# Designs tried in a protein design chat: VH-VL binders against Large ribosomal subunit protein uL10m (mRpL10). Part 58

Target 1, 224 residues: Large ribosomal subunit protein uL10m (mRpL10), of Drosophila melanogaster (Fruit fly) (q9vpl3)
Amino acid sequence: RGKINIQRPKAPHYERARVVAVTQPKYPELPKAKSCFKTRAERTQQQQENPYNEIIAREVRNWLDHSRLVAFFHLSSITADDIFRVRVQLHKQNLHLKSYGSKIIEQAVKNTRYEAIVPLFHSNHCIVFSPDPEKTAALLRIVRRVPQMVLLGGIVEETMLSRNQLVAYAQMPGLHAVQAQLVQTLSQAPGHLIQQLQAHQNSFVQVLDVHAKNQMNEETPKST

## First folded at step 17 (VH-VL)

Design la4 (from la1 with light chain G31K)
Fold by ESMFold2, fold request of step 19:
Structure la4 (fold): chain C 224 residues (1-224), chain A 119 residues (1-119), chain B 111 residues (1-111)
Amino acid sequence: as target 1 above (224 residues)
Amino acid sequence: QVELVQSGAEVKKPGESLKISCKGSGYSFTDYWIGWVRQAPGKGLEWMGIIYPGDSDTRYSPSFQGQVTISADKSISTAYLQWSSLKASDTAMYYCARSFLYWGDFDYWGQGTLVTVSS
Amino acid sequence: DIALTQPASVSGSPGQSITISCTGTSSDIGKYNYVHWYQQHPGKAPKLMIYDVSNRPSGVSNRFSGSKSGNTASLTISGLQAEDEADYYCSSYASWSDPFVFGGGTKLTVL
């Protein structure tokens, strides 16, 4: 007979690998190019230009371009379990908690209007993205009970806002809420309509003024 | 007014199934967790599990995993707790309660549903 | 598994202040400020009295206050009244697997 070959049933390995593959979360493909014939210098250079970093940088650019709400936080020491529960809670409100290396952020925002955000990522950080700027109130309500996340500021509708401006933005009523109140007012008696419409006019003007002022703050330098 | 209204008291025999309900009103039902808390006669409070009706995310206490089913029907703002086969040890008061956060407080509670299981 | 320790009973006279303790570990009460207190009168549902160590919900008397030191949280009731006679439970977040850990309860008797 030839070499000793201990045959072991392969079905458990195959079934386990198949089940794991079906239940695995989606994530970017990692480069697997490793070669023993490459020099140490060549491998180091190849690692520095890792295509995985370019994929992640494009994702950051896409998040920035497609998110009407972006919030920046300093992240104090926090366990993986604690950040996981916060990420899960935020996701339920269409709020997407991400963290990226400062190098990737620099690569993603190079030659964009957002280059000024790079210094925020020198320390431990996280970012929350959302397509829904009306979720700012929900975001702040959640993170008030997460002391490890310290709000630094954000971007709403492509306008950079300070911490205090973002908090103030979260307290404004939404346009749909103003519209719903107007419909209710129009359904009331004529005398109530006049009084309520005057109150709505003041509130509506205030909302429009805040939005206009937020747009005027977009990257406009102060002249000296 | 935020309100959680539970179904009425139940008297059952061992081996029977049961599904009790908790209807929320006066708030955005899909934005809050609904937890179930058991209190055996003369005993303390014990968390059984919790559901987020907005996405049906459901979590059970290890002590109750596989022994009960928690579900919700967000179209009628109602959460459920059910047993497929009741035991005499399931005799207890069952409360539903809401929490905004998974790590938060139960700020509003239902009135309770007394379940009595005896032969 | 994870449990919060409360005294079985406490008592006080009307007008006095009393404190109910809730002792956990460095993994729950010692790590987080997610400690909450509930009052339960006989035959009634629990009512939230204090959340996040020291915050009072709207409608809760300012006679109720909360604090924490190390692994021990405390509920203090000043100016005791007969209506304060009830069972009091603390709860804490401990982990993803144990997000709502209750203490065993403390029966407060107003003498």
Scores: ipSAE 0.804, ipTM 0.910, lowest interface PAE 0.7, mean pLDDT 81
Fold by OpenDDE, fold request of step 19:
Structure la4 (fold): chain C 224 residues (1-224), chain A 119 residues (1-119), chain B 111 residues (1-111)
Amino acid sequence: as target 1 above (224 residues)
Amino acid sequence: QVELVQSGAEVKKPGESLKISCKGSGYSFTDYWIGWVRQAPGKGLEWMGIIYPGDSDTRYSPSFQGQVTISADKSISTAYLQWSSLKASDTAMYYCARSFLYWGDFDYWGQGTLVTVSS
Amino acid sequence: DIALTQPASVSGSPGQSITISCTGTSSDIGKYNYVHWYQQHPGKAPKLMIYDVSNRPSGVSNRFSGSKSGNTASLTISGLQAEDEADYYCSSYASWSDPFVFGGGTKLTVL
């Protein structure tokens, strides 16, 4: 029995060949997945118009609009485990750690007052949201213990702050303390003003006294 | 000033229940973790568990899971460690300690509560 | 049980520098920078001396310093004083289930 050459099967008898030809299933041409032929530009545009992205963008906007504290961080070689740990700890302080794609952020902040934050999202990043600006100190205290999170800046009470400004803000006394200081300063202001106003008068009197003393010394005749 | 004050020394018999306390003062009690650490006589420190009084999130060391119950009453800034049934092996000094972070350091410690379980 | 390894005892003379080692694994000390050191005098509660490998809390002497290399953390005490005689414990974060793993402790004797 000749070795069946599986690589070159013997041509079937012509009748069999006809039957095989007729019975061969005509597979419809697989629809050329339009997605494989779309230009990078078209793909990018389609990604931009993804309803999912719109939904997420709305979520981001919602967070931005309802947060009084927003902090932006760069993530450097952080693991999922690290993120989880930090997220839990932040959540204990009513701080909400979120991560979004750069495109989503761009879409979310387009034509808004937050558009200036877009350049911060060119790398791996995360955002922390809080309804309480008083938690800024707690946020920074936590993040200082996480070297993989680098503070880039933030928004506090609708004001965009640089990294340094945010750090400074966290070190500031609470609003009430600042108010108290302001009241103290204002209460001292009149006293200082009076002192300044009187300083010129006192100086003038001193000059006059010196002048008077000098005149008296000149009028004392050297009794020979 | 931050302070953790623990309840006094306890002398108990095997099988008895016990609840010891740790009261925090001088800080926001709800913003820090309270951990419990056991130290058997002449032995090292052993972490037992931890609680976040703000939401009562409680976690136990695997070695102490089911052996003790940790709780807190934030209204009086007090954390608790309790046993349903004491054993002689529970004889130890028990410390409560504060930590800002779940993975952090215990920056303030209670003075310790000595628990002696003897027949 | 995940345990950190410390020498049982270390001794030094006044004015000397001594180092206490704390050895863990690649899953704890080797993975995280959350190593802490505690000092405990006899009959007293532990006191935090170093946190996060090398940071000193307020009120802790600058004679105490911490470092880490690989899976080993070290506490160095410079200018050893009689008051430094105590037990020293290292601690490290290891996992979510074991956030506070302690070493066995080291007894420091000042000769």
Scores: ipSAE 0.871, ipTM 0.952, lowest interface PAE 0.5, mean pLDDT 88

Design lb12 (from hd4 with light chain S95Y)
Fold by ESMFold2, look of step 18:
Structure lb12 (fold): chain C 224 residues (1-224), chain A 119 residues (1-119), chain B 111 residues (1-111)
Amino acid sequence: as target 1 above (224 residues)
Amino acid sequence: QVELVQSGAEVKKPGESLKISCKGSGYSFTEYWIGWVRQAPGKGLEWMGIIDPSDSYTRYSPSFQGQVTISADKSISTAYLQWSSLKASDTAMYYCARQWDYSFPLDYWGQGTLVTVSS
Amino acid sequence: DIALTQPASVSGSPGQSITISCTGTSSDVGSHNYVSWYQQHPGKAPKLMIYDNSNRPSGVSNRFSGSKSGNTASLTISGLQAEDEADYYCSSYNYGSHWVVFGGGTKLTVL
C-alpha cells in the first residue's frame, strides 16, 4: 500500500466509461401513458400491498422461525466494502447478516410474540440470524470490531434478551449453556431434588423433560 | 470482585516519557476491554480511547490520536497509557475503566493516576 | 470534541428530589442510544450509577433513577442526602463519530 499519487492523473476510468456510454445509440423512449402515473396515495397503497413486500416478509418470518439466535443492531453509515467484509466473516460462522425495511419487519412479526421488536427498526438497523445459538460469542467477537454496528438486543431459544443479557449468555461456556439454564430453573424446584439430579446423568435428562413439559403446560400462576 | 488498580502518582518535566499502568483482577481480563479517561484539574471527564487486551486492538478519540499510546500485556492482566514526550498540558488525573466494548458503560474504574508535568 | 450538555450546577434541600438533564443529538442521545450516569465525589474515581438509560447496577440506591425522552436524558435523585453531594456526568457512545462522549458535568450541592 504505497504512496498515493499526488500529481494530476488521467481522468478516472469511470468517467471514460460514461463517455463511451453517451456515444452509444439511444433507443426510442417509451411513450408516457397517463394510466402509468398513479397518485401519491395510490403508489403508497400499492407499495404497501406489493407482492414483493409480502414475499420478503415471509422470508423474515421464515428466518425468525428457524433461527435460534437473532441479534439486532443499530447500523450507522458504513461503506459497502466494510459491510461486505463483515457479512463474509459472519457467514463463515453460519451467521446471516440481513437488513429489511421497517414496514416489512412490522408485517413479518404482526400477531406474533415478537411484535415488541418493531420499535428497534425505526432507525437504520441490521439483523443477524443463525440456527446455532452457540455462535453468540463468535457473533459478538466479530461485531465488537465494527464501530458502525451497535448491539440493541436479541432472541435466543425464543427468549428475548436485552443487550446485557445477550452478552452474559455469550460469556457462558458453550458446553455448559444447557446445564446453566437447568440450574437456574432448578432453583425453583422442591428441596433435595437438585442434589439427586446433580449426582446422576439419567436424572438430568428426566428433569429437563419434566420441566419443559411443566413450563409449556403451565397455566396462569397462582398469586402470592 | 472486579478491581482495577493503577500505578502511583507521577511528577515529571516537559519532554520526559511516561508509562502508567492499570492492573485488572477478579474477572477474565481478556473478555473485557479497558478504556482510558482523562480529567484535567477542575475539569470534566474526557474519553481517550480503548483497548481489547486479547490482541491489542485499539481505538482512540481524535483528540488523543497520536498524542498517547494505549497498550496491554494480557499475561499480567495489565493495560498501559504511555507518552513519549510529556507536555505541561498533560497534567491531569488519568483513569482506566472496564467496558465490554466502546458502546457499553464504564462499569468499574481504577482509583486514578495523577500525572503532574512541570518544570 | 462533542460534549453532551448538562447544567453546571443544581442544588436541593435534604429530602427533596432533583433532576439533572443531559442533552445531545440523535447520534448520542437518540431513541436507540444508551446513556450512562456517573457520580464522582471529590478526590475519588467516578462510579456508575445508571446504565442503558434507566438500569441501576447492584448496590446503587433506588433513590437514583434514569430516563430518556427525545434527545434528553435525565438523572433523578429522590430523598436527597448529604452524601449525594458530588459531580454527576452523563455519557454515551456517539453513533456518528464512533467514540464515547461525556457531558460537561453537574455539581450537585445539598443545602
Scores: ipSAE 0.803, ipTM 0.916, lowest interface PAE 1.0, mean pLDDT 80
Fold by OpenDDE, look of step 18:
Structure lb12 (fold): chain C 224 residues (1-224), chain A 119 residues (1-119), chain B 111 residues (1-111)
Amino acid sequence: as target 1 above (224 residues)
Amino acid sequence: QVELVQSGAEVKKPGESLKISCKGSGYSFTEYWIGWVRQAPGKGLEWMGIIDPSDSYTRYSPSFQGQVTISADKSISTAYLQWSSLKASDTAMYYCARQWDYSFPLDYWGQGTLVTVSS
Amino acid sequence: DIALTQPASVSGSPGQSITISCTGTSSDVGSHNYVSWYQQHPGKAPKLMIYDNSNRPSGVSNRFSGSKSGNTASLTISGLQAEDEADYYCSSYNYGSHWVVFGGGTKLTVL
């Protein structure tokens, strides 16, 4: 019984080889992770009514529902490398860059409070999600350096903001900072009041002392 | 109030170097970018480039790439436009303007610096 | 050269409404692009009059309004006044070239 050469198995008989070749599941080449930034044309062609679209739509909705910061960008022609760099930078800040087709977005937000965002997705777009609204400034700082990304607007704490409002929001002191300032102001108020009250008292005492001294000086008979 | 104040008019000869300035006030200088715009006599506005003063990130319009240098000193809230060697064709009014990013408007403008280059 | 196209000149009488057009391409004025309008009086710096197609900065008269349709942006000045006589420039960020572009400018004359 000839030693089965495990390293070089004898080629199967021609007929068997044919059957094996024909029965080999042609796994569709995993779509090369083409950069999430497929051209509009490519996206539209792939958006056949695929059950997969529903899944993606659900994903989008999930992102929207769990994000306290959502920013919408127009995306012009950008290289995969540039996108990757941006993604890395955003990821370091716990910001998630996603790109979805317009139809998927429409499906995702249909009959939801987010339906108003649909008009923003007429061209190539990307979305950045974050659970932290305080990351707005960080987000904008990063994306400003990406000429291919144009800010269109966003959602912060369930409120739709224009691009200008989003910028303004990013420039505002954080809630904690404002709270801290408030606490500081409130903590200083009693001190100031006390100081003012004490100042009046001290002034009064001083006036009284002066008066007392003057009276004492008048009562001291010049002993001739 | 937001204000950009530019350096005064310059009269130079061809071949000379020049550096003009734009000082911002009334806002956080590092939060906004500064764009430069050229306007030749009797001509329209031309965007030259932009700078992020926070780290001096700079981008130029292709027409001005290599022709000028944009810089900034954030410590004194000042942006600069400079030429190493002026040409007669550089005769123009130069404006600096505040711009949040590329896609945002030039919302505040300096008064302009007239540069005249003549032999 | 990527340029926005404006009429060279427009004129109107006091009290009239005039419109200045700015025509670009899909990469500048078209789609979700933002158009700005600037007013420039002779010997003065440009002033932002309209941003993001239709928004007015604080201090700008409500007589100025902006709109955009397709690849054309429009600046409308209602109730024309003598002080409105100036050059007007449209501007947009070009998403293809990644720089700011200006129109050629329109001279508005108040008759």
Scores: ipSAE 0.856, ipTM 0.932, lowest interface PAE 0.6, mean pLDDT 87
Fold by ESMFold2, look of step 17:
Structure lb12 (fold): chain C 224 residues (1-224), chain A 119 residues (1-119), chain B 111 residues (1-111)
Amino acid sequence: as target 1 above (224 residues)
Amino acid sequence: QVELVQSGAEVKKPGESLKISCKGSGYSFTEYWIGWVRQAPGKGLEWMGIIDPSDSYTRYSPSFQGQVTISADKSISTAYLQWSSLKASDTAMYYCARQWDYSFPLDYWGQGTLVTVSS
Amino acid sequence: DIALTQPASVSGSPGQSITISCTGTSSDVGSHNYVSWYQQHPGKAPKLMIYDNSNRPSGVSNRFSGSKSGNTASLTISGLQAEDEADYYCSSYNYGSHWVVFGGGTKLTVL
């Protein structure tokens, strides 16, 4: 016999209860990455109160030493949900979103070629690190959709670039495209390889020369 | 050479629809965004919004959200600004300009399209 | 939206230097903001003269220079010429509101 089971709530009752729950006051979820996306004041205060600033500075040095792409952004007020979505999207591209206080950055880059970056951290900011400089185009495509993140500049292959230089770099063929051309070249008979490697090396030198010539009013910090 | 060429002047009555165009050439159209700027008679410049022609992602200044539609057809390297129902207050010169994104300058400008709405 | 403050007009004689100011807040003309300047002759589209506070695009005379200090950007025109007579607008992306703002414009008259 076909019976109507009234002991379980029907879908309309569930939807009405759901509407009431949505209209109830809800307390915001705390950001999952509190240490990375706190306000500027909170970040600065934590830096000043933490007796282990050198440990955090070592983390920054490690990121700088192992990242062939570093990009610096001004970060305005952003919800925890929005910055989390950006962080996840970046992480899928091997791009690592971080934030540190200016004093820690000063400690991390002291007596390095990167001392010139310190003024970038006197305001609310974030940094993206990646071992993959070919991800520069992907990085810019993602963050240009984020009104709260404004590109200030970057470091590519240990060369400091202005924001315009970084955009120009992203518009050139990526290392992956050059690597694919190299593999195709190596599949040819011996004797042609030297000419083709010289052409690829000249292409890489041209890319680096464009970035070096476009470095504006900045010098690379001397390493010590 | 980068060039943005806009459609010609328009004279319309209140309530009519209008779509004006901006055609880009001399660069990779989908790599840069197109912003729109309004200049009312005798007034200054006002940024209206911007579009990424590659996938039609758009953002508007709050003053223009819901007032106009920005669109693009990347197959013909053209961006558009459209009104469904013009008002007399829409009388202005409208410029398109190229930007890398929101925070970059408007480096190349179209010649402008004068829209006159009266009666 | 929030507009940047410029003087309504400025004037100078040929050969002199003139400075046009553009004052905003820490969100649009702050230490890490990028200010651009546009020149607009009557009946013509604006032309980018200065970007990123102090850089000149190719083809712009070195008589035009830009600077920024505090919350004020400045466009300086040296060796003033009759052709410099135009309206000048500053512009930046406001980090608080997240859209582009322009100054009200400055009419430069060459005497």
Scores: ipSAE 0.767, ipTM 0.901, lowest interface PAE 1.1, mean pLDDT 80
Fold by ESMFold2, fold request of step 19:
Structure lb12 (fold): chain C 224 residues (1-224), chain A 119 residues (1-119), chain B 111 residues (1-111)
Amino acid sequence: as target 1 above (224 residues)
Amino acid sequence: QVELVQSGAEVKKPGESLKISCKGSGYSFTEYWIGWVRQAPGKGLEWMGIIDPSDSYTRYSPSFQGQVTISADKSISTAYLQWSSLKASDTAMYYCARQWDYSFPLDYWGQGTLVTVSS
Amino acid sequence: DIALTQPASVSGSPGQSITISCTGTSSDVGSHNYVSWYQQHPGKAPKLMIYDNSNRPSGVSNRFSGSKSGNTASLTISGLQAEDEADYYCSSYNYGSHWVVFGGGTKLTVL
C-alpha cells in the first residue's frame, strides 16, 4: 500500500510554509530559538577572532617589513624543552623564532609580493626573522642540528630565495671579506690594478648569474 | 672541483677491526657533512649516518647504531668509518658522500671502498 | 623507516620516454619533502641526477626530469639512450623518523 504525497496535505506554498513553520511547536520553536542563539554566538566568536587575527597579522607584516632575513622551516613534533633551547640559541644571535597560523600568514601577505609563501604554511612550520642578513650562516649552523626543523627557503633583502640559494648566500664572503680580499690582491700587483679589479668584478657577477639562473629554474620548472 | 677520495679495498676476516677513510678536497671540509652509505653485493643503497666534521656531531640510522663508528679529523679533511669487530655480513661497498644537512642531497660521492669479510 | 617503494625494473627502447615511480608517505614524499634521484652504473658510485624534486645539477642532461604529486615522486627520462641503462634510486629525509631513506632501486634496461 503505498504511501503517496496526497495521503497527507501537500507542502504549503512558500508564504503558507512560513506561517506553518511559526505555528509548528517542534519546527518553529526548535530551529528559531536554536538559530537565533547560534547566530549571536557565531557572530561573537567571529568578532573576537577577527580583531585578534588582525593584530597578529599586523605583527607578521611588521616582522616582514623590518627583517632583512626571513627563513621558513617545516617543523615536526618537538618537545617543549627542545624548541625552547633552540629559541634561546637563536635569540643569542638576534634570530627570532616564530610560528603563525596559515590563515594569519595569508592575511599578512595579501596583496604583497610575498603571497607565494602561503603554501609553505599548510603544514607544521616555523619562521625565523632577523634584521641581520649576515646572521644567515649562524642560523643555518644552529638549525641543521635540529632534526625536527627542515629548511624550506627564505627571504634576504626582499628577495625570495630557495633553500639552496639561501645556503649559497650564507657561504658568500661578507662585504668586509670581499673588500679585504680585493685590497690584498691590489697590494700584491700594483702595476695591474685595473685588470685585477675588473677580474674580481666579473667573477662576482658570474657567481650572481649562477644564483639568478638557479632561482629561475627552481621557481618555474616544467611539469612532467 | 669537489672531490671525495676513499681508501682502497680491504679483505678481512671475521672479528678483525677496520677503519676506512674519506678525504675531501675542493671545498671547505667543515662547511658540509659527510654521510656514509652501504651497498651489500647485489643490493640497494642504505644510509648509515652522518658526521659534521667541525665538531664531530654524529647521527646514525637505527640499523647501524652501535654497529659502526663514524669519526672525522678536520685538520686533514678526512672522515672515517670503523668497525671494532667485523662480521661476514659487513661485506659490502661503502661510499662516503657530501651532504649539507639531513634533508639535502648527497651531491658528491667518493669512489667507494669494497670491504670483503670472509674466513 | 624503510619507506620508499620503487618498481624493481623498467624497460624502454632508444628514443622513448620512461618514468620511474617512488612512493612513500606524507612524512617522506609529502607536500614539503625534497626527493632526490641517483643513477648508478655497474661498479660505479651513484650520481645525483635530480634534487629537490625537480632540479637538475649542472652537467645533467635535460632529458632527465623530476616531479612529485601526492605521495609519489617520479623520474622521467626522455629520448632514452643506451648509456641510461643503470640502477636508479630515490631518496628523501623522513620528517617523522628523522632518517634519510632510499628506495629499493629500479633497474632500467634499454632494449
Scores: ipSAE 0.808, ipTM 0.915, lowest interface PAE 0.9, mean pLDDT 80

